# VH-VL binders against q20498r280to473, part 35

Target 1, 194 residues: q20498r280to473
Amino acid sequence: LELTDLYMRTGKKVPVIVEKCCASIEDQGIVTGIYRQCGIQSNIQRLRAKFDSGAEPDLHEFGQRDIYSVSSLLKQYFRQLPNPLFTYQAYPKLIEAFEKEDSLSEKVESLRFSLETMPEAHYRTAKFLMEHLTRLCKSKSLTDMTSKNLAIVWSPNLFRPPPTLNGADTHLLSGLNVHTAICDFFIENSESLF
Below, E stands for the ipSAE of ESMFold2; O stands for the ipSAE of ESMFold2 at other seeds; V2 stands for 0.75 times the mean of E and O plus 0.25 times the DockQ between their complexes.

## First folded at step 20 (VH-VL; framework fv_relatlimab)

Design q6 (at its last look DockQ between E and O 0.97; V2 from the best seeds 0.78)
Fold by ESMFold2 at other seeds, look of step 20:
Structure q6 (fold): chain C 194 residues (1-194), chain A 120 residues (1-120), chain B 107 residues (1-107)
Amino acid sequence: as target 1 above (194 residues)
Amino acid sequence: QVQLQQWGAGLLKPSETLSLTCAVYGGSFSSYYWNWIRQPPGKGLEWIGEIDHSGSTNSNPSLKSRVTLSLDTSKNQFSLKLRSVTAADTAVYYCARTRDKVSDDWFDYWGQGTLVTVSS
Amino acid sequence: EIVLTQSPATLSLSPGERATLSCRASQSVRSYLAWYQQKPGQAPRLLIYDASNRATGIPARFSGSGSGTDFTLTISSLEPEDFAVYYCQQHFDWPFTFGQGTNLEIK
């Protein structure tokens, strides 16, 4: 299900699964390698099924036994979105704005403009997630996860080139590097971008 | 006190479908995974698969293409079908329970076992 | 698939002796390891879960230890009813798997 469709059906600008998982990670997930280490697959799938059924599962129990299942599920949720968090439609403008050689303030302004073109649900969810990751970076001495480390594990779940760009073009062959770089930039500058 | 009682035909010919049923007494049907486990004569145990009260299943990849798990919530029963049996499927088959809690996939209650023999 | 290897295959002891049974996993299962006892013609009986927690009604002479890949079941002083086959089982992830068993037989 598309983020915009979910918003229209529920009235929530940020999906419950995103809100609950982020809160759980900030509560119980200040641990080594959060978002890098993978949870137990049966726990991940079972937790996903509980959310899909409309239940609000007890994430405290998951945090006690397998907190990495919560972080793994959150990444999986974004990876499986039909339109990625930063949308196919905004993707070319975001990449263009990021790669342009200009000052930090000009880059922030250009990216902010491009982010604001996204549908409301995408914009609000991106803001929520990036602010979560920014807060999590404050605990890097405990987690071993810097903004760059988080960007490495998160960017594959947040950016996909539009299908019309999936030929053997340069950005398809080297797009993973730019996805990590722009994700790191978003995490480091979330306050000014959103 | 929870009890699991199981039944089904114990002698099959090759290519037939194994069909076993397990009834749950003295406890809730929800909040658990309902499992099938088999043990070839003189050998160890092999997990076949699980089903929850919603009908969601997960099966051992080695058997998945031949396994159908089902439940009848009105009777507190769950069932195993294993298609296209061969002599290699000769085993004692057990139903068993696990709690629907995180990483609690240990089997606390077992059925009495049903020997299924697949002839030549 | 996580392979569990039990040793020894057969352990011959007398009542009153201490039994030590080993289970090794092919990869870490953290602490998610259970032990079962099985007597001829009977279903397995849960003894230990989470590596070291005794199931309800299991005598204190049964204890489990270990984490990661190496686990041990200890029976501190064997009773006549303890001679049976013992299986370990990982409850870490699908597919759940069992060791091949240790036959604890009377000398």
Scores: ipSAE 0.693, ipTM 0.871, lowest interface PAE 1.1, mean pLDDT 91
Fold by ESMFold2, look of step 20:
Structure q6 (fold): chain C 194 residues (1-194), chain A 120 residues (1-120), chain B 107 residues (1-107)
Amino acid sequence: as target 1 above (194 residues)
Amino acid sequence: QVQLQQWGAGLLKPSETLSLTCAVYGGSFSSYYWNWIRQPPGKGLEWIGEIDHSGSTNSNPSLKSRVTLSLDTSKNQFSLKLRSVTAADTAVYYCARTRDKVSDDWFDYWGQGTLVTVSS
Amino acid sequence: EIVLTQSPATLSLSPGERATLSCRASQSVRSYLAWYQQKPGQAPRLLIYDASNRATGIPARFSGSGSGTDFTLTISSLEPEDFAVYYCQQHFDWPFTFGQGTNLEIK
């Protein structure tokens, strides 16, 4: 369930479901509104069940019939992580570093430091996903998905404030706009951040 | 060739449980979804639900609270139970097959049908 | 739930004529639409899947077309055995739903 636990169980720092879904999207998912359009619910749930059972589903078939089920499942996977991709523990420092008024190079340095505090599985999976989204931005003329568009649909799945920051601590956070903005920054600057 | 043969009690009183069984001949039980569909006399068809070889089910929300689907893989059989029946549940009930392929939820083989009548 | 509306409710034609049956979905089902024939006392028989693909053993006079929300079943020259009730069914998403039927009757 946890990324670190999955790494210990499988020996892979990036989950197989993440690797396979990203590869499928890069192969068959250079289509209008990828990650924005929803897949068919029965296909999403059936694909999830196949992964949960340990089966090796044929993602090429899903890509031919309903590629949006593959992209929807990948977003759902990240949304349902017990500790989000960018972890509860790193979240306050990432937001603080991003919101601080400083130069681009200072912001990149601060964010890189905070990202490197994450457990290895989270760091490697974040690197893998951001690089995937950066490559996908190269095809925006075919997909109609800019880095900002991808950040809008991805950020709710990647960032959650720690439960301990609710209440008094929430006055320090500006809500969903900052999650989109930091996600867009990560997509645009993935090479320098990771 | 693949054939579906179904049976069960056809006359029920209100509040009883409808119970039907479908046996599959001439085909694999895996790689398919196994479905129940009903048709009230003189009316159209209503999908009840599906079960796969792992025992996972999905049912029509209109009936979900009263439906139980089950498998017996050793006998190549699957079953429907519909609890707390009323006259509105009077229909011909069919078992049917769909392929376990992406978006292939069309019914290629059907059982012969069982008329279930719920007395008033 | 995706509602399928068939028209006409009844279609009266003679053998040799062309039949055109319509099915409209309440939302896009892409091409995931099937057609069935049902005769009295029998289970439905699959005719068409994926909007336009004939099922095994279905005569060439049966054809399907359409995508999105509007679909058509055509029987190019009616045979006596074609007079029956016809249903469309979306195989797009749960719950799978059927149209209310078109009764194709002789005369």
Scores: ipSAE 0.739, ipTM 0.893, lowest interface PAE 0.9, mean pLDDT 91
ESMFold2 (binder alone), look of step 20: mean pLDDT 92; pTM 0.942

## First folded at step 22 (VH-VL; framework fv_relatlimab)

Design s1 (at its last look DockQ between E and O 0.95; V2 from the best seeds 0.80)
Fold by ESMFold2, look of step 22:
Structure s1 (fold): chain C 194 residues (1-194), chain A 120 residues (1-120), chain B 107 residues (1-107)
Amino acid sequence: as target 1 above (194 residues)
Amino acid sequence: QVQLQQWGAGLLKPSETLSLTCAVYGGSFSGYYWNWIRQPPGKGLEWIGEIDESGSTNSNPSLKSRVTLSLDTSKNQFSLKLRSVTAADTAVYYCARTRDKVSDDWFDYWGQGTLVTVSS
Amino acid sequence: EIVLTQSPATLSLSPGERATLSCRASQSVRSYLAWYQQKPGQAPRLLIYDASNRATGIPARFSGSGSGTDFTLTISSLEPEDFAVYYCQQHFDWPFTFGQGTNLEIK
């Protein structure tokens, strides 16, 4: 389900699965390789099924037994969005603003402008996720996960080029390299971007 | 206490469909996974698959194409069908329970077993 | 799939002796390992789960230890009823798998 449609159905601008998984990770997930290490596949699929049924699963139990299933599920949720978190429409603007040779202040302003063009559910969810990842970076001595490490594992789940802008091989390769860089920039600068 | 009682035909010809049923007594049907496990004569145990009260299933990839798991919640029963049997499917078949808790996929209650023989 | 290898295949001991049974996993299963006892003509009986927790009604002489890939079932002083086949089972992930068994027989 698309984020804007979910917002209209539930009245919540940030999906429950995103809120609860982020809270669980901040509570029980300050552990080595969070978001890098994979959870147990049966736990991931069973947790997803609980969220899909509208239930509120006991994330404290999952955190006690397999916290990596919670982090794996959250990445999977974003990967499977019909319109990616940063949207097909905003994608070209975000890439262009990021790649332009500008001062830090100018780059932040351009990116802010482009982020604000996204539908409210996308903007609010992106703000929520980036702030979560920024807070998590403050625990890198415990997790071994720097902003760059988080960007590497998160960017494939957050950015997709629009189908009409894809060349077969060319757009895909160039976009992949930039996706990590822009994701790292978002994590490092979330306070000024959102 | 919880008891699992199972039944079904014990002698099959090659290509027939194995069909077994397990009934659950003395406990809740909800909150658990209901499993089938088999043991060829003189050999170890092989997990076949699981089903929960909603009808959701997961099966051993080695058998998945031939396995159908089903349930009847009104009777607290669940069933196994294994299609296209061969002599290699000769085994004692057990039904068993696991708890619907995170990483608690250990089998606390077992049926008494049903020997199924597939003739040569 | 995760392969569990039990050793020895056969262990011959007398009542009163200590039995030590080994189970090795082809990859880490963390602590998610169970042990079962099976006597002829009977279903397996759960002894240990989560590597070291005794199931309800299991005598204190049974204990489990280990984590990751190496696990041990110990019977501190064998009783006549303890001579049986023992299986380990990983409850880490689908498909759940069993070791091939250790036959604990009377010497």
Scores: ipSAE 0.741, ipTM 0.893, lowest interface PAE 0.9, mean pLDDT 91
Fold by ESMFold2 at other seeds, look of step 22:
Structure s1 (fold): chain C 194 residues (1-194), chain A 120 residues (1-120), chain B 107 residues (1-107)
Amino acid sequence: as target 1 above (194 residues)
Amino acid sequence: QVQLQQWGAGLLKPSETLSLTCAVYGGSFSGYYWNWIRQPPGKGLEWIGEIDESGSTNSNPSLKSRVTLSLDTSKNQFSLKLRSVTAADTAVYYCARTRDKVSDDWFDYWGQGTLVTVSS
Amino acid sequence: EIVLTQSPATLSLSPGERATLSCRASQSVRSYLAWYQQKPGQAPRLLIYDASNRATGIPARFSGSGSGTDFTLTISSLEPEDFAVYYCQQHFDWPFTFGQGTNLEIK
């Protein structure tokens, strides 16, 4: 289910699974390699099934036994969105703004403009997630996860280039290391971007 | 306290379908995973699969294409079907319980076992 | 799949002696390892879960230790009823797997 459709159905601008998983991780997930280490597959799939059934799973229990299943599920949720968090529509604008601007203040302003073009559910959820990741960076001495480390593991779940209609667009929007770099920038600058 | 009692046909020909049922007495059916495990004569144990009260299943990839797990919550029973058996499927088959708690996939109660022999 | 290798294959001891049984996993299972006892014609009996927790009704002479890939079951002073086959089992992830067994036999 697309984020805007979920928002229209539930009235919640941030999906409940995102809110609950982020809260669980901030409570019990200030641990080595959070978001880098993968959870146990059976725990991930069982937790997903509990959310899909409409149940309210006991995230405290998961946090005690396998917090990495909570963080793995959250990444999976974003990876499986039909329109990625940083939408197909905003993707070329975001990449262009990030690569074109040389000064920090101009880059922030251009990116902010492009982010504000996203649908409300995408904007609010992106704000929520980036601020969560920014807060986690303040605990890097406990997690060994810097903003760059978080960007490496998170960017594949947040950005997808739109299907190409011609080779020039694909070439211009090359995904070398840019997804990681822009994700790192978002984490470092979330307060000014959102 | 909790007892698992199992039944089913013990002698099969190749290509037939193995069918076993396990009934749960003296305890709740909900809050657990219900498992099947087998042991070929003189050999170790092999996990076959699990089912919970919602009907959700997971099976050993080595057997998954031939395994069907089902349950009847009104009777506190769960069942195994293993299709297209061969002599390699000759084993003692056990039903067993695990708790529906995170990473608690250890088997605290076992059925009595059913020897299934696949003869030519 | 996670392979569990038990050693020794056979352990011959007398009542009153200390038994030490090993289980090695092909990858880390954290602390999620269980031990079972099995006598001929019977279902396995759970002894230890989470590497070191005794199941209900298991005598204190049984103890488990280890984490990651290396685990040990210890029986501090063997009783006649302790001579049986012992299996380790990882309860870390699907498919759940068992070791090949250690036969603890009377000398």
Scores: ipSAE 0.745, ipTM 0.896, lowest interface PAE 0.9, mean pLDDT 91
ESMFold2 (binder alone), look of step 22: mean pLDDT 92; pTM 0.944

Design s2 (at its last look DockQ between E and O 0.96; V2 from the best seeds 0.78)
Fold by ESMFold2, look of step 22:
Structure s2 (fold): chain C 194 residues (1-194), chain A 120 residues (1-120), chain B 107 residues (1-107)
Amino acid sequence: as target 1 above (194 residues)
Amino acid sequence: QVQLQQWGAGLLKPSETLSLTCAVYGGSFSGYYWNWIRQPPGKGLEWIGEIDHSGSTDYNPSLKSRVTLSLDTSKNQFSLKLRSVTAADTAVYYCARTRDKVSDDWFDYWGQGTLVTVSS
Amino acid sequence: EIVLTQSPATLSLSPGERATLSCRASQSVRSYLAWYQQKPGQAPRLLIYDASNRATGIPARFSGSGSGTDFTLTISSLEPEDFAVYYCQQHFDWPFTFGQGTNLEIK
């Protein structure tokens, strides 16, 4: 289910699964390698099934036994969106703005403009997630996760290039490098971007 | 006073379908995973799969193509079907319970066991 | 799948002696390891879960220890009813797997 469709169905600009998982991570997930280490597969799939059924899973219990299942599920949720968080439509504009602008202030301004073109649900959810990741960076002494480390593990789940008729592995590899860089920039500058 | 009691046919020919049922007494059916585990004569134990009260299943990949678990919540029962049996499926079959808690996949209650023999 | 290897295959002891049974996992299962006792004609009986927690009704002479890949079940002073086959089981992830068993027999 697309984010816009979920927003229309529920009236909530940020999905419940995103809100609950971020809160759980901020409560119990200030631990070494959060978002880098993978949870236990059965815990991840069972937690996903609980959210899909509309149940209210006990994330405190997951945090006690396998907090990495919560962080793994959140990444999986974004990876599996039909239209990525940073939509197919905004993707070329975001990459161009990031690569071509010289100064910090001009880069921020151009990226803000491009981010505003996203549907409301995508914009609000991106703001929520980036602010969450920015807060986590302030705990890097406890987690060993800098903004760059978070960008490495998060960017594959947030950016997907539009399908191309003439795509090549070289284009994909180049896109992966820039995805990490722009994700790191978003985390470092979320206050000014959103 | 939780008790698991199981039944089903114990003698099969090759290619038939094994069918066993387990009834749960003295406890809640919801809040648990309901499991089947088998033990060939003189051998160790093999987990077959699980089902919860919503009907969600997960199976051992070694058996997944031939296994179906089902439940009847009105009777507090769950069942195993194993298709296309061979002599290798000869074993004692157990139903067993695990709690629906994170990483609590240890089996606290077991059925009495049913010996299933597959002969030509 | 996670393979559990138990040792020794057979342990011959007398009542009153201390038994030490080992279980080694092919990869880390953290603390998610259980132990069972099985007598002929009976279903397995849960002894230990989470590596070291005794199940309800299990005598204090049974204790478990270990984490990661190496685990031990200890019976501090054997009673006649303790001679049976013992299995370890990882409850870490699907598919849940058992060791091949240790036969604790009377000498």
Scores: ipSAE 0.694, ipTM 0.871, lowest interface PAE 1.2, mean pLDDT 91
Fold by ESMFold2 at other seeds, look of step 22:
Structure s2 (fold): chain C 194 residues (1-194), chain A 120 residues (1-120), chain B 107 residues (1-107)
Amino acid sequence: as target 1 above (194 residues)
Amino acid sequence: QVQLQQWGAGLLKPSETLSLTCAVYGGSFSGYYWNWIRQPPGKGLEWIGEIDHSGSTDYNPSLKSRVTLSLDTSKNQFSLKLRSVTAADTAVYYCARTRDKVSDDWFDYWGQGTLVTVSS
Amino acid sequence: EIVLTQSPATLSLSPGERATLSCRASQSVRSYLAWYQQKPGQAPRLLIYDASNRATGIPARFSGSGSGTDFTLTISSLEPEDFAVYYCQQHFDWPFTFGQGTNLEIK
């Protein structure tokens, strides 16, 4: 289910699975390698099934026994969105703004405008997620996860080139690691961008 | 307290389908995973797969192409079908329970076992 | 698939002796390891779960220890009814797997 459709059905600006998983990780997930280390596959699949059915999974129990299943599921949720969090439609402008602007203030302004073109569900969910990751960076001495480390594991789940750009532009192909760089920038500058 | 009682045909010919049923007495059917496990004569145990009260299944990859678990919640029963059997499928088959709790996939109650022999 | 290797294959002891049975996993299962006892013609009986927790009704002479890849079942003073085959089982992830067993036999 697309984020816009979920928002229209529920009236909720941010999906429940995103809110609940982020809260669980901030509560029980200040642990080594959060978002880098993978959870137990049976726990991930069982947790996903509970959310898909509309049930209320016991995230405290998952956090006690396998917190990495919660973080793995959250990444998987974003990876499987039909339209990525940073939408196909905004993707070219976001990349252009990030690569072309040289000064920090101009880059922030240009990215902010491009982010604001996204549908409200995407904008609000992106704001929520980036602010979560920014807060998590405060615990890097406990997690060993810097903003760069988080960007490495998160960017593949958040950006997807539109099919019309798939393999067509050599510049975009050579810049695939740009997703990590822009994600890191979003995490470091979330307060000014959103 | 809780009892698992199992039944089904014990003698099969190659290529037939093994079919076993397990009934649950003295306990709730929901809140658990319902499992089948087999043990060839004189050998160790092999997990076959699980099913929960919603009908969701997960199977041992070694058997996945030939196995189907199903359930009948109105009777508190669940069943195993293993297609295209060979002599290698000769074993005692057990039904068993695990709690639907995170990482609690240990088997606390077992059925009595059914010896299934596949001849040529 | 997580392979569990038990040692020794056969352990010959007398009543009153201490038994030590080992289970080694091919990768970490954290603490998600169970032990079972099986006598001829019977289903396995759960003894230990989560590496060290005794199941309901299991006598105190049975204890489990270990974490990661190396686990031990200890029977502090063997009773005649303890001579049986013992299996470890990882409850870490699908497919759930068992060790090949240790036959604890009377000397």
Scores: ipSAE 0.735, ipTM 0.892, lowest interface PAE 1.0, mean pLDDT 91
ESMFold2 (binder alone), look of step 22: mean pLDDT 92; pTM 0.944

Design s3 (at its last look DockQ between E and O 0.90; V2 from the best seeds 0.79)
Fold by ESMFold2 at other seeds, look of step 22:
Parts: structure tokens; sequence; C-alpha cells
Structure s3 (fold): chain C 194 residues (1-194), chain A 120 residues (1-120), chain B 107 residues (1-107)
């Protein structure tokens, strides 16, 4: 289910799964390699099933026994969105704004403008997630996860270019490098961008 | 105290379907995973699969194509079917319980066991 | 699949002696390791879960230790009823797997 459709059905601009998983990770997930280490597959699948059924899973329990299942599920949620968090529609302008040789302030303003063109559910959820990752960076001495490390593991789940008519394998590889860089920029500058 | 009692036919011919049932007494059926585990004579244990009270299942990949797990909540019973048996399926079969808690997949209560022999 | 290897295959001891049984996992199972006792004609009996937590009703002479890949079950002073086969089981992830067993026999 697309983020805008979920917002229309529930009235919530940030999905409950995103809110609850981020809160759980900030409470119990200040641990080595958060978002880099993978959770136990049975725990991930059982937690996913509980959310899909409309149950209210006990994230404190998961946090005690396998916090990496919570972080793995959250990444999986974003990866599976039909329209990625940073939508197909905003993607060209975001990449263009990021790659332009501008001053920092000009780059921030251009990116902010492009971000604000996204549907409200995407904008609000992106703001929520980036602010979460920015806060998590303050604990890098405990987690070994810098903003760059978080961008590496997060960007594949957040950005997807639409299929190209004249694309190539080198474009896809180049796009992945750019996705990490722009994601790192978003984490480092979330307060200014959102 | 919880008791698991199991039954089913103990002698099969090759290609037949193994069918076993386990009844749960003295405890809640919800809040647990209900498991089947087998042990060939004189050998170790092999997990077959699990089912929860909603009917959701997970099975050992080595057996998944032949395994059907089911439950009857009105009778507090759950069942195993294993299709297309061979002599390699000869074993004592146990039903067992695990808690529906994170990473608590240890078996606290077991049925009495049923020897199933597949003739040559 | 996570393979559990138990050693020794057979351990011959007398009542009153200390038994030490080993279980090694092919990859880390963190602390998610259980131990069972099985006597002929009976279902396995849970002794230890979470590597070191004694199940309800299990005598204090049984203890477990270890984490990651290397685990130990210790019986501090053997009673006659302790001579049986012992299995370790990882409860880390699907498919759940058992070791091949250690036969603890009376000398």
Amino acid sequence: as target 1 above (194 residues)
Amino acid sequence: QVQLQQWGAGLLKPSETLSLTCAVYGGSFSGYYWNWIRQPPGKGLEWIGEIDHSGSTNSNPSLKSRVTLSLDTSKNQFSLKLRSVTAADTAVYYCARTRDKVSDDWFDYWGQGTLVTVSS
Amino acid sequence: EIVLTQSPATLSLSPGERATLSCRASQSVRSYLAWYQQKPGQAPRLLIYDASERATGIPARFSGSGSGTDFTLTISSLEPEDFAVYYCQQHFDWPFTFGQGTNLEIK
C-alpha cells in the first residue's frame, strides 16, 4: 500500500509502523551496527505478520530479544513501497538540485523546494525518518553508525529511479552512489531541509 | 498442567500419506506455536514445522513440499500430513509446544510420541 | 541451516562425578540454545533454555553456559537418573535444529 493511500485510509500522515519502530529503536536500539546488522528472520517475519494482521505487537519484547528485527522490518517497509519515500516524481529534481555546483545555502533551498513538492504523506514521513536518523547519529560512539554508514544501508530503501528507456548498467551503479550521497546530505542537514 | 496426547496410524506403505493428530489438554491453545518433530530410530531429532492458532505455518525447507499442517480450534487439536512417504520417513513423531514470545522457540511440552514405520 | 555438533559422542562416568557436555554451532546463535534430556521410550525433557536458564522443576545440579557458537551443559554431581542422552537445540532461527546427541552412560 502506497503512503498517500494509507494516509487517506487512516488519517495519519506518518504510518504507525514507522512511528513505533523509530521509537523502539531510539529506546532500545542504541547498539552496535543498528540498521547494518540484520535481525533474525523468524522474528522479522513474525513481527511483519503481526503488523499486517492489525495486531499491536509488543515492540518492547522484540527490543529486548532482537532489536535488529525491528530495524530490519523498518527498512523492509520502505523498500516495499510502490512509490518510494522520495517519490519517482520528485526524484529527477532532487538529483538535479543535489548535483548542481552551488553554495550550501543554495543547495539546501533548492532541495527544500523539491521536497515540498512531494505529497504530504511522503513529506511528513521523510521528515520523521530523517530526523530520527539525525538523532541516531548523536550516538555513533555506541553504535559505530555514522551518518555515512546510515546512508549506505538506508539509501537503497528510499530512492528508486523510474525505469529508463535509454538507461544502462553504469547508470544504475552511478545512481546508487548518488543515492548514498544525497541520503547522507539529508541526514546531516535534516534540520535545514525540513 | 498442559498435556499433549497424540494419535495416528503407525504402519504405512511407500507413497502413502502420514497423518497424525495432537490434542491439547489443560491449557490455552492461543499464544503458542504447535510443532511436529521426528526422530528416526536410534538417531537425533528433526523439526518438521509449526502452526499457530490463526493457521499460519512454517515448515522445514527439507520437507515443506510434502508437509501440510492444520488445526481445529474447536477441539484444541492440530495435525500433520506428510505425503509420499518412503522408508526414510520411519521415525517416532512428536507434537510439541513453543511459546509465542520472541526467540522462545524451545519446546516445553511434548506428546508421548508415535512410531510410524514405512514398509519396504 | 545451523548445524550443531555435540561432543563427546559418548561419556562414561559414575554417580557423583561431574559431567561436562559440549555443543558447537556452525554460526552464532547468540544465547538462543536449549538442552534436553531423553531416556529410552520417552519424549525429550527440557532442561535449559537461553543457554543458562534452568527450566521449571529442573534440579540445581544442571547448569548451562556459553554464547555465540560454544555452549556447555554441566551436571555437577551425577545421580543415577541422569544417565541418558542429551541434545542441544538452537532456538535462534528457522529451521530449528538439534545436535546429534551425547550419550551419558554409567561406567
Scores: ipSAE 0.765, ipTM 0.903, lowest interface PAE 0.8, mean pLDDT 92
Fold by ESMFold2, look of step 22:
Structure s3 (fold): chain C 194 residues (1-194), chain A 120 residues (1-120), chain B 107 residues (1-107)
Amino acid sequence: as target 1 above (194 residues)
Amino acid sequence: QVQLQQWGAGLLKPSETLSLTCAVYGGSFSGYYWNWIRQPPGKGLEWIGEIDHSGSTNSNPSLKSRVTLSLDTSKNQFSLKLRSVTAADTAVYYCARTRDKVSDDWFDYWGQGTLVTVSS
Amino acid sequence: EIVLTQSPATLSLSPGERATLSCRASQSVRSYLAWYQQKPGQAPRLLIYDASERATGIPARFSGSGSGTDFTLTISSLEPEDFAVYYCQQHFDWPFTFGQGTNLEIK
């Protein structure tokens, strides 16, 4: 289910699965390699099924027994969105804004403008997730996860080029791995961007 | 007091379909996974698969292409079908229960077992 | 698939002795290991889950220990009814797998 449709159905701008998983990870997931290490597959699939059924699973139990299943599910949730978190529609503008400006101040301003073009549900969920990741960076001595490490494991789940973006653009984007760079920038600058 | 009682045909010819049913007494399907496990004579145990009260299943990859798991909630029963049997499928088959809690996939209640022999 | 290897294959002891049975996993299963006892013609009986937790009704002489890849079942003082085949089982992930068994027989 697309984020805007979920918002219209529930009245919540940030999906319950995102809120619950982020809270669980901040509570019980300050552990080595959070988001880098993979959870137990049976736990991941069973947790997803519980959320899909509309139940509210006991994330405290999952956190005690397999916190990496919670973090794995959250990444999977974003990877499987029909329209990615940062949307197909905003994608070209975000890349352009990130690559065009030389100064930090101008880059932040241009990115902020482009982020505000996204539908409300996407904007608020992106804000929530990036701020979560920024807070996790404060615990890098315990998790061994810097903003760059988080960007490496998170960016594939957050950005997809539109199907119409091909030819030279596709070649250049693949060669530069810009998704990690922009994700790292978002994590480091979330307070000023959102 | 949960009890599992199982039944089904004990003698099959090669290529036939093995069909077993397990009835659950003293409880509901909710909160548990319902499993089948087999043991060839004089050998160890092999997990076949699981089904929950919603009908969601998972099966051992070694058997997945031949296994069908099903349930009948109105009768508190669940069933195993194993297609295209051979002599290698000769075993005692057990139904068993696991709790639907995180990483609690240990089997606390077992059926009495059904010996299925595939003739050659 | 996670392979569980039990040793020894056969353990011959007398009542009153201490039995130590080993189970080794091909990869870490954390603490998600169970032990079962099986007598001829019967279904397996759960003894231990989560490496060290005794199931309901299991006598205190049965204890489990270990984590990761190396696990043991200890029976502190063997009773006549304890001579049976013992299996370990990982409950870490699909497909759930069992060891090949240790036959604990009377000397």
Scores: ipSAE 0.755, ipTM 0.899, lowest interface PAE 0.8, mean pLDDT 91
ESMFold2 (binder alone), look of step 22: mean pLDDT 92; pTM 0.944

